# Miniprotein binders against b1l550, part 2

Target 1, 279 residues: b1l550
Amino acid sequence: MRLPEELLERARDIHSEAPSHRIKLDRVGSFGLKVPVEFKGFLLLAEADVWVSLPEGRRGVDLSRQVEAIYELSNPPKDPFSLCREAAISLLEKLNYADSSGVSIRFDAPLQDGESLKYYGVEISSIASDEIINKIRVEILGMTACPCTAELIRAYKSSEIAATHTQRSLGILEVSTKAEHPDPDKLASIIERAMSSPLRTYTKRPDEGGLVIRSLSNARLAEDVVREMIHLFLEEFGHLPEDTHILAAVRSMESVHMHDIYAERSFSLDEIRKEISSH
Below, E stands for the ipSAE of ESMFold2; O stands for the ipSAE of OpenDDE; V2 stands for 0.75 times the mean of E and O plus 0.25 times the DockQ between their complexes.

## First folded at step 6 (miniprotein)

Design t6 (at its last look DockQ between E and O 0.01; V2 from the best seeds 0.00; counts 0 for: pae O 18.5 > 1.5, pTM E .702 < .8, unsure alone 68.274 < 70, SAP 91.644 > 70, placed apart)
Fold by OpenDDE base, look of step 6:
Structure t6 (fold): chain B 279 residues (1-279), chain A 97 residues (1-97)
Amino acid sequence: as target 1 above (279 residues)
Amino acid sequence: SKVVIIFTGDDPEAFRWALEFLREMAKLYGAEVEYKIEGDTLVIVITGLPERIRRWLARLAEFLAERFGVKVVYVISDDPEELIEALKEILEKLEKE
């Protein structure tokens, strides 16, 4: 049932009124939208957040216009990178009172794993103001083996191959740059290579055994994983702008503890280059 | 460096499992695997394993032998001449058993 037009004429535009408190808001928008995207030949249903800033003199945001902006660009489905950038720009054009906008798109990215699929989590974002900043966050699970326990067992048993506890670990790379979004598959690969071993969706017995042996041979602390991630990142993406910001992190779901082990480093490319050059 | 592993036994299924396991392991490290089956003997040659893995091959071979009920002899060498000598010794031992 549509309200009669006559009633609409009598209603105040609440959103355009002055607020009771003149305070600017950084982000106001719709979160948890579902939008189709095309990624590596897959049509995926992604979650999307859209927002704009709100000036101190305006009570509310035109939320309907925000939703329209992203859906207009989502039909037909396109790559999430272009969608983020274009939608962020469109939001500023449609909502001229905003000085900044943002779009975030989240989905599970498929990766081929033999005859099956595995996945990693990805969040692609763009923030528009006087400039456009592109952000990408990749999360993928791997396996780590503890070198400390391995050393203890080795010392005790005098064994050539030492037993140790293993656990799943979540690796995280987040990149914010004025350049185009880095390739998420490459980021996921960096994380997997930094772990003791990758995870597999399906394993045969010999493959499973080999995977465990690999993990044991590449025993790594959470700290080791983060450092390796940074090293590999610099090799692959060292060409990005110097003001590019990176978060490298690992959350290890430790099997011998009730809590997780967490390690991270936040840095700009300029900062980390200076650090490395000083050694 | 090359690693030579020789399995002896009369169970073809055991040989298949041992070979498959070692192939998958080697693949993880980018190593190459060659093999030959002659009667009750399986010879596996692995090339390009990291040193740390080579050190574990003794235990791995023992594990495989125990698990699959086969006998195992292995040689680890970076020197082809040493490998040849070791193989000769192994063959001599096998002939005496």
Scores: ipSAE 0.000, ipTM 0.159, lowest interface PAE 18.5, mean pLDDT 82
Fold by ESMFold2, look of step 6:
Structure t6 (fold): chain B 279 residues (1-279), chain A 97 residues (1-97)
Amino acid sequence: as target 1 above (279 residues)
Amino acid sequence: SKVVIIFTGDDPEAFRWALEFLREMAKLYGAEVEYKIEGDTLVIVITGLPERIRRWLARLAEFLAERFGVKVVYVISDDPEELIEALKEILEKLEKE
């Protein structure tokens, strides 16, 4: 149904009224938008969320202006980090009643895997207020091999057979910082290097054997993977601001178990440095 | 409230990307998408998009054409008779080329 255009001039602006209950809201926005992005030469279909804070004295958010703001900036397509930060700033400027804004952008990032591509999950965010906080979450699958079973089998057979159960494990790094977003490919690399072996989209028998041998030589508990992720992260990104917050986690889809194993550690850079220096 | 987008070229990846994106946009707005592929030509008809989104899509279609090296023509109209006439002209020009 299309209503007469002249009614728009007579209608009250409901959004600018005071609400019945004067309660501030932290996030009011549009979630699940689709936007195009250019990421390292690839044109990707991304999903975006946009929001602003809403003061207790304002009844509603101009949702059409929110949606327009990100769509204006998304065409022509550009890199998702610029889109994310610029949209957050634009929202706060355009919706001047808000004291903060936020944008999240999610996509599957391509990663070269021999002659093929594989993909890993990326979610970036920028939250603007007096300052800008940038967040990135990277998830990538790898392979882990159990060291306990490997040792038991080694002890049962002298040196002749090396075996253990292997499984797919999902590695997660999440970083929240006042600096620029870390490069997601570097975060993905850290996660893969912390595992027993990377997963490949396609392997021939000789390559498959090499992956198994590598995994056996790098048998690691989920706890070990998380610790290694933290170690590698500090080597690569220890220069970030001291109040940078990190979450490192692994969810292992254990091949011989009916349930998943999960390990995580969250920390700020100043916290982890103090912890390490006490040893 | 219709937008018609016509792509011409030999790039199946471009057609797949455009269709995927347009179907997701249509789902978000409750719009209908109809399409037909005939040879190297993709015709897309979208009904029920807001005016600002129809204009935004027209600009994106031009970008996609440049990015993938295909040709694009589009028509935006609320008048069914205008749409039919514009489509006839476009199809006649494509036959000559």
Scores: ipSAE 0.353, ipTM 0.725, lowest interface PAE 3.1, mean pLDDT 84
ESMFold2 (binder alone), look of step 6: mean pLDDT 68; pTM 0.622

## First folded at step 7 (miniprotein)

Design t7 (at its last look DockQ between E and O 0.01; V2 from the best seeds 0.00; counts 0 for: pae O 15.0 > 1.5, pTM E .782 < .8, SAP 83.51 > 70, placed apart)
Fold by ESMFold2, look of step 7:
Structure t7 (fold): chain B 279 residues (1-279), chain A 97 residues (1-97)
Amino acid sequence: as target 1 above (279 residues)
Amino acid sequence: SKVVIIFTGDDPEAFRWALEFMREMARWYGAEVEYRLDGNTLVIVITGLPERIRRWLARLAEFLAERFGIEVTYVISDDPEELREALKEILERLERE
């Protein structure tokens, strides 16, 4: 049941009052919104979060205006990077009591996989204040092959048997920068190339054999996958601002173990360059 | 308060996509969705949406129609009599064609 609109004329505006405890809040918003986006020719239904900062002297945020800001910009559907940035700017303009705003957009990105499609996870965000900070996180599954077991099996038969355990591994690249968001397909490619082999949506038995052979010839520890991801990232994105922050990580779902293996490294571009140049 | 969206065309995949998207948006708002598909026509009735969201969905329906190469018409009304008259006119037109 909807209440009569004329009650708004008599009721207090609770949100504009001062709070009992004057404490600034960093993020106040609406999470889990559904928005349409167009990504590289595909129309996708994405999940979005929107927020603003709330000063110590304001009791609440205008949540309806937050939702309106992103929904106005999401129709007609457009690319998620433009939507993310424009919505963050619009939030700050519409909610002028805030000194910062943010928008996150999450979707599964399609990637051509032979005659089929596969998907990888993307989350982007834009945080607006005096400047705009853009963040992107890409997650994609690949195959890894254990080099330790491969060496033991080789020693057993003096290289007559090429075998080791293989498993799915989740690769993660996360980038925070003042520049435009890096292309998620390029980030996904870096992660897959760092793995022993990509995963396929559908394979016939000859193709399955090829994937296994590729993984055996490119066996890597989770630690080495992370190092390779960093190396490949620097080759392609080393031109980004020096204060750009990166996280590279792998979670390996080991087929012969009861537990997962995890490796990660976070760094800024200026930090990693100094580290590499010192060796 | 209701929004009625009517797609016409010969593209079952377009109808499935449009219907699923409208149902997802309606579920997010807790709105009721009813639909009828009879050959070349998909009628979607969504009840319980705020005025601004009803307008937003109508514009999205226009985009979907253009994207998929099908036709769309819609009616938004809080007045049951206006809604009933608009639907009767649309149904009569579709039956004659």
Scores: ipSAE 0.327, ipTM 0.704, lowest interface PAE 3.3, mean pLDDT 84
Fold by OpenDDE base, look of step 7:
Structure t7 (fold): chain B 279 residues (1-279), chain A 97 residues (1-97)
Amino acid sequence: as target 1 above (279 residues)
Amino acid sequence: SKVVIIFTGDDPEAFRWALEFMREMARWYGAEVEYRLDGNTLVIVITGLPERIRRWLARLAEFLAERFGIEVTYVISDDPEELREALKEILERLERE
């Protein structure tokens, strides 16, 4: 039912009115949109958040224009990296009162696991203002073996590979850079290599045994994993701009405790280089 | 939940190692440890172990006993009355040995 045009003419544009309190907002938008993306040959339905800043003199944002901006760019489906960047720019163009915009796209990225597939979580974002900042967050599960328990057992039982408990651990790498989005598969690989072993979707008994043995031989604290992640990141992505910001983190879901162990380091490339050079 | 482990034997060094090991493991898992050494009997009481680790720790005690040439008995119970009865039986047995 279309409202009569006459009624629309009488209706106040509430969004363009002055607010009761002249306060700028950093982010106003639509969250939890569903958008199709193409990622490495897979057509995926991703979740998307879109937002812009709101100046102090404007009561509300034209939300419909935000939604239109991302959907126009989503047909035909494209890679999420381009979609984020282009949509962020488009938002600023369409909503000229905004001095900043942002787009975030989240999905489970398929990853080859032998003859099967596993996945890792990825969030790709772009923030546009006077500059464009690209952000990517990768989360992937792996396995860690506790070196402390292993050492205790080794003290009493002379063995090359001491038994220890294992747990699932979530590794996280978040990168914010003025450069292009880093390759999420490479980030996922860094996380997996930093842990005692990767997780597998399907294992036969011999394969499972091998995986466990590998983890036992490569026992690592959560702290060790984070440090290794940083080390591997610097080797692979040390060429990024110095103002690139990184968060490396691990959440170990302890098998013997009801609580998790968490470790993290936030840093810029410039900061970490100075730290390493000082040792 | 409480795990009570009782080691018996004539080797004080074995008791020292057993106690040290059990204490460190319990501490690692955030459990409280009480112990008493009376001659040839070492009693260790561990409180607050996660359910998943209780049986494992008991088996570990068995392993230690075998390795060190001492004997071990243990009780795992959340019921104070059950624990008391079990301990009474164990103590009576030990007194007859």
Scores: ipSAE 0.000, ipTM 0.138, lowest interface PAE 15.0, mean pLDDT 84
ESMFold2 (binder alone), look of step 7: mean pLDDT 71; pTM 0.659

## First folded at step 8 (miniprotein)

Design t8 (at its last look DockQ between E and O 0.04; V2 from the best seeds 0.00; counts 0 for: pae E 19.5 > 1.5, pTM E .739 < .8, SAP 75.44 > 70, placed apart)
Fold by OpenDDE base, look of step 8:
Structure t8 (fold): chain B 279 residues (1-279), chain A 97 residues (1-97)
Amino acid sequence: as target 1 above (279 residues)
Amino acid sequence: SKVVIIFTGDDPEAFEWALRFMREMAKRYGAEVEYRLDGNTLVIVITGLPERIRRWLARLAEFLAERFGIEVTYVISDDPEELREALKEILERLERE
């Protein structure tokens, strides 16, 4: 139902009024929008959040303008990296009372898995103010084999390949940088390579056996996986600005326990370099 | 608008995946999907896709074909007669192979 234009002209602009309490808000916006994006030749429907800061002297944000900003840039669909950056900038331009803006886009990214496809979770963000900060979070499942149990079995039964329990593990890399967003496929690859083995969407029987054998041959603690992720990350992305912040984490869904094992390290590139150089 | 995609190959698993991805894509855009599997031929008919999505669907089909080692042919037409003729030609070609 559209209200008559005459009524709209008489209506008080509530959003532009002074608030009862003059307090600045950091983020005000629309969360859970659906926007099309182009990623690796796929057209994907992504979930998006858009927000701006609100000054102390303004009661509310023009939410319609926020929504308009991202949708204007989403037609035609474009890559999510450009969309995030451009939308963040556009938000500041359209909402001139804001001193900061942000955009976050989430979707499942397709990834080649032999003759099939698998996926990883990705969240791409940009925050604009006096500077632009780009953030990317990648989550992908892999498989870990326990080295402790393997050693116990080896000690008990003389076998070249010791049996051990395996489980799914979620690897996480989150990167915040003033540079361009890191390549999410590379981040996903780092996580998979840090695991005992990748997961497969489908396996033929011989391939399944091979996957398990590989896992057993690369038995790793959750701690090992995180350290390996960091090592591989430094090799691939060591060229990023020194103030780039990284979170590397693993959540292992342990098959012998009712709970998960979790390990993480948060660091900046300058901090971790100093740490490694000290040894 | 109708989009007809025809996958050919000898890998049933590839067909299942192809169908799955195409169905998921269609669902996201509120399109209807009909399909038929006959031997080494999978025919998918998608109705009601926005024009802007048609190109993306074709690209997806090509991608899937490449990844799964199958062949793909597609017809995009709003004209039933054009579609019929195109399908006839495709079927005739497939029968000769």
Scores: ipSAE 0.000, ipTM 0.159, lowest interface PAE 16.5, mean pLDDT 84
Fold by ESMFold2, look of step 8:
Structure t8 (fold): chain B 279 residues (1-279), chain A 97 residues (1-97)
Amino acid sequence: as target 1 above (279 residues)
Amino acid sequence: SKVVIIFTGDDPEAFEWALRFMREMAKRYGAEVEYRLDGNTLVIVITGLPERIRRWLARLAEFLAERFGIEVTYVISDDPEELREALKEILERLERE
């Protein structure tokens, strides 16, 4: 039923009233929105969150205007990074009482894997205020091989014997910057190159042997995977602003253990450069 | 092989968006688009998409139709004869309704 327009004119605008308790809120928004995006020629179904700050003097947000901001820009589907930034700006323009806005977009990104595709997790966000801060998080699975077991077997037998346990490991690279979002495929590549071997969508027996041999030849501790991720990140993205913040992490799902191994390091480019140059 | 997407409803803005959407997808994959808008029915036929993309596009069309409050039906087949029979059945059902 549509309400008569006259009644709507008489109703209180509850959202613009002052609240009983004047406390500002950092994030008030709508999350779990489904939006189409186009990523590197692929049409993907993404999940989005939108929010704004709410000043102490305003009781509520205009929910419909939040949703409007992102859906207006999602037709036709476009690059998720542009959508993210433009929606964050649009939120701040449409909801002029807010001093900041934010948009997050999550999707599984396709990555060419020989003649097939594989997928990795991407979450991007843009936070707009007097400036825009862009954040991207990439998660991709790889294969790790334990160097400790490999060394024990080498010490017992000749060094020509290559054996150790292997497992799936989740690599994580998160970047927060005032520059444009880094290319997620490059971030995923950094993570995979830091691992013992990439995971493939499918393998045949010869390819399985090759993946195992590669992982044994690149046996690495989770700690050393994180260090390698940082090294490779600096080679590719060392040009980003010095206040760019990075988190590099690995969770290794150890095949012979009851628990996961986890390693992480967070840093700014300025911070890590000083650390490296002191040695 | 073909994917056929049939939108029904009374929202011209949604139809315009849907058609533009499908044309952009076809352009990205070098696929051919044929369409017919007849009153409240928009029929779009896309030829030359990979099977994975045809299936995904149909699922996305369902999502977008729900978002815009229009109805959608689709047919995916690598066999032109099966496609023709399925389309005939769907269009007859829509006309009866």
Scores: ipSAE 0.000, ipTM 0.146, lowest interface PAE 19.5, mean pLDDT 77
ESMFold2 (binder alone), look of step 8: mean pLDDT 71; pTM 0.665

## First folded at step 9 (miniprotein)

Design t9 (at its last look DockQ between E and O 0.07; V2 from the best seeds 0.00; counts 0 for: pae O 18.4 > 1.5, pTM E .741 < .8, other shape alone 6.278 > 2.5, SAP 72.933 > 70, placed apart)
Fold by OpenDDE base, look of step 9:
Structure t9 (fold): chain B 279 residues (1-279), chain A 99 residues (1-99)
Amino acid sequence: as target 1 above (279 residues)
Amino acid sequence: SKVVIIFTGDDPEAFRKALERLKEQAKRYGAEVEYRIEGDTLVIVITGLPEEIRRKLAEEARKLAEEFGIRVTYVISDDPEELRLALYLIRFELWLERE
C-alpha cells in the first residue's frame, strides 16, 4: 500500500528539523548497497557505502537521495574508480548542507591464474570536500614459509632444503592519495611478490611441488614481507604525491599456532623517504 | 633398516590376515615386527630388514591391501627421526579423526 502523496503536505520534514543536541556528524549514510560495476570486462555486483556529513543544525540526512545518486551513476555500469569519484561529487551537489561526502565500493577482483581465476579483495573509495581524496585497499592471500623453523631443522638435520611450516598470509596495501587511484592489479602483484610464494587456485603435481620448494627457498618472516611490500611499493609508486599515505600490513595465519601474527607500517611517502635516506 | 606399514580399513579380519602375512615374510629375514591397532588403523613397524628387501616388502603390503580392500601407506627409511616423525604424524591424524 502506497500512502497518498497528499500526506506529504501535512507531514513535517523530520530530517530538516533542528536536533535536540546540536552536534555535527562526520558520516551519515547507507551501507551495504549492491551496485553493478564493470571491472576489466567483468560485470560485478559490488557492495557500496555512501555517506555525507551532517551539520549540527540538521536532524537527519536525506537517505533516499543518497541512494538515488549512486544508482543513477551505476546505470549503465561503469568502472568503480569513476563511480566512486563521480558519486562522491554528486552527493555534495545533491545534499548541499553537507561539507563532505564519501563513497566506498568493495568487491572481489578477478585475477588470471593460468586457465583459472583467483581473486583479491579490493575496496575503492573517494572522499570529497574541499579536495578529493582517493583511497584504495587491496587484500590478497599468499603463502609464507617460516625461516626460524627452517633454521632449527637445518641445524638439526643439515639438509640442503630445510622443512618448515607454511601458512596462508593476508597481505594488505591501503593507499590514500590526492592523485588517481593506484592500479589495484599492481598493488596485488606487489603483495604477492613480497611473500614466499603466491597461491594457486589449482596446480598439477609438478607445479605444486615447485611452488612449495620455491616457498621454502624464499622463507620470510611477516616482518620481512611488510618491508618487502614497502620496498616494492616505492619502486612502483614512488611518483605519487609526497603526502600520499600508505598502510602496509600482513596477517599470517600461523599453522603451528592457534593465533595469527600481524605486522604493519603506516607512513607517508615523505616520511618513509626521509627515513630511508637517514640510513 | 626399518619399514613402517600403515593399513587403513574397517575390516579387522583383513588386518589380521595382512599382519600375519607380513609377519611371515619378516621372519624369513630375521626381522622384528611390532604392531599397533588403533580403530581403523593398523601400524606395523618392521626392523632389521636387508635394504634390498624393504621395497619388496612394501610392494607386498600394497598387494595385500589390494587383496583385502584396505588402504596402505608405507615409509621406508633408515633414519630413526624420519620414522619417529612419520609415526607422530600418523598419531596426530588419528587424533584429529577421533575428535
Scores: ipSAE 0.000, ipTM 0.155, lowest interface PAE 18.4, mean pLDDT 84
Fold by ESMFold2, look of step 9:
Structure t9 (fold): chain B 279 residues (1-279), chain A 99 residues (1-99)
Amino acid sequence: as target 1 above (279 residues)
Amino acid sequence: SKVVIIFTGDDPEAFRKALERLKEQAKRYGAEVEYRIEGDTLVIVITGLPEEIRRKLAEEARKLAEEFGIRVTYVISDDPEELRLALYLIRFELWLERE
């Protein structure tokens, strides 16, 4: 049912009223929007969240203007990093009562895997206020091989057998910076190189055995995977602003246990460089 | 009581030479020798060796592998699970090297 437009002249503008409780809100927005993006030649369906701050003197947010801000910029489809940044700026312009805005965009990024594709998770954000803060989180699965079990089996009766359990592990890199978003493919590569081996979309029987055996030659604790991720990150992205913040983490779905192992380190670039130079 | 010797490589003549030298050594002690050649792998099972000779023969097998440029591993055990695990790794290592 469509209502007559002349009713707008009689209705209160609920959004612009003062609320009965004058409390500022940090994020008020529309979440779970579906938007098309163009990423490295692929047209992908992404999920977006948009929000603004709401001052204590304003009762509501113009939600239709929020949604319009990102949808106007998403047609035709464009690069998700540009969309994210531009939408965050547009929200502040369109909703001038806000002192900050934010946009998050999530998608599965394709990555070449031999003759096929595999995918890894990407979430980017841009938060605009007096400045813009860009955040990116990359998640990709790899394989780890346990060095502790390998050593126990090797020590059993002086056997020359090499064996251990292997499992999927989820590697996570999250970067928050005033610079542009780091390239997600490079972050994914760092995570994969830190693992015992990458995972493949599919393998034939001879290749499957090869993945397992090669991972045994690179057995690593979850803790060591995190350390290797940090080392590789510094080699590739040590040029970012010194106050750039990083989280490196691994969640290992241990095949012989009922529970997962988790290792994590958060740091700024200046902090970690000082720590490493102590050795 | 069993000495299992596994050679791997691309040289069937090297396998033949290594096998003949180990058979000669085992024969001196009245030991039984069983063997099987499957592609790049020669598996030799020797039973009935005196205890003091088992490690010596295994070490001789390592020297033969070095002479002939082939790979070797060995297991001295009566435990079927240890023998199974030893053979398992060798089969996968060979497969990996050939791709």
Scores: ipSAE 0.000, ipTM 0.163, lowest interface PAE 14.0, mean pLDDT 84
ESMFold2 (binder alone), look of step 9: mean pLDDT 71; pTM 0.674

## First folded at step 10 (miniprotein)

Design t10 (at its last look DockQ between E and O 0.65; V2 from the best seeds 0.00; counts 0 for: pae O 2.2 > 1.5)
Fold by OpenDDE base, look of step 10:
Structure t10 (fold): chain B 279 residues (1-279), chain A 80 residues (1-80)
Amino acid sequence: as target 1 above (279 residues)
Amino acid sequence: SKVEIRFEGDDPYAFRWALEFMREMAKLYGAEVEYRIEGDRLTIKITGLPERIRRWLARLAEFLAERFGVEVEYTIEDKE
């Protein structure tokens, strides 16, 4: 039952009151919203987080206005990149006491795999203040083959292609930039190419065999995969601003161990260029 | 509170997608969904949605109809 408007007018505006402790908060908002987006011709239901900063003199945020901002922009459904940017800006306009805002949208991105579909995880974000920072995180599974075991087997039994254990590995690329969001499909491709082989949803027997042979021919440590990801990233996205931040990481679900192997490198484009040029 | 959406057209994919989408949206708000398929007509009835969401879903249905090339009609009832 909706309360009569008259009662609402009499109610104290709790959110506008001074807090007991005058402390600024960095992020206050609604997490786990569902919003429709259009991505590569697919209509997807994505998960969204929206937030703004809260000044020290205000007790609470107008959460309803935040929710309205994202839903107004999500109908009709649009691409998640524009939605993030536009919503972040809209939040600052609607909530004038905030000096910063942010939007994150998460979904599984469809990726063509022959006659079937596979997917990768994507999180698209925009943070607005005096400037807009765009962030994208891509996660995709691949396969790695261990070069160490391969070498041991080769030493024991002479073969051109040595057998080795294989495992699923999760590759991660996270990019933060003042430029437009990088293409997530390109990022996913970089991760797959950096691994021993991609995963497939559907394989015929000959194709499966080929995939395994390829992995054995491209045996790589988790460390190798990360380095290759960085190398490929620089080739494709070296034109981004120098202050662009990148996280490249791999989590390998090792088939011979109970634990996972993890490797990562965080860097800016200017830092990594200096590092490479020094060698 | 009730929203009734009717799609008309010979597109089984459109119907399945629309139904799935509407069902997921309804779940977010604890709403109940009923549906009926009669030939080339899909009727979706959702009860228990907030007013703002009812209007939003109606507009979304229009968008979906355009995207799939089907016809759409809807009724929004604001009865307590």
Scores: ipSAE 0.034, ipTM 0.576, lowest interface PAE 2.2, mean pLDDT 86
Fold by ESMFold2, look of step 10:
Structure t10 (fold): chain B 279 residues (1-279), chain A 80 residues (1-80)
Amino acid sequence: as target 1 above (279 residues)
Amino acid sequence: SKVEIRFEGDDPYAFRWALEFMREMAKLYGAEVEYRIEGDRLTIKITGLPERIRRWLARLAEFLAERFGVEVEYTIEDKE
């Protein structure tokens, strides 16, 4: 049933009233929207969240205007970084009672994997107020090989025998900056290079053997994967603003254990440089 | 409250993408989706979408047709 339009003229405008409790809200929005995006020549299905702040004197947000803001900009489809940033700005313009807005866009990004294609997780955000803060989180699976077990086996037998357990590990880089979003492919590359070996979509047995041998030659603790991620990040993105914040993490699904291992470090560029330069 | 979108062309990727996206959009609104693939034709019928979303989808369908080099026709039921 659709109700008669005439009722709109008789009903109170609940959203514009003052609330009984005058408490500001930080994020009020519409979550789980579906939008098309263009990324590296691919048309992808993405999920988006949009929100604004709500001042103490306003009872509700105009949710239809929020949804309109991002849908107007999403068709025809365009790159998700532009969509994210432009939608955040549009929200502030359309919902002038808000002092901040935000947009998040999530998608699986394609990545070349030899002759195959694999995907990794991307979530970007733009938060607009008197300035714009851009955030990106990249998650990609790789392979790690345990150096402790490898060393025990070497010590027990001839140094020419190499063996250890290997496992899938989820690498995470999250960057929050006033600059433009870092290229997600470069972040994914940093994560994969920090691990013992990348994972492949398809491997034949000779290639599978080479993958395992490579991982054994580059055995790393989860902690050292995180340290290597940070090192590689600084080499490539050390030019970002000093107040850029980074989270580097690994969750390793250890093959010989019933539980996962997790390592994480968060820092600003200013903080980590001071730490490295200290002696 | 119906929109029917009909694609014609030899592009299985375009058909799969269009169907996936429109099914996900319909889920957001609790709309019903019917579809049929016959050779080089894909027909998608969605019932229960708001007027502005039906028109938005029609514009997206035109974009998809141009992007992938397929033909598109659509019918929007303006009365609900």
Scores: ipSAE 0.512, ipTM 0.836, lowest interface PAE 1.7, mean pLDDT 86
ESMFold2 (binder alone), look of step 10: mean pLDDT 75; pTM 0.705

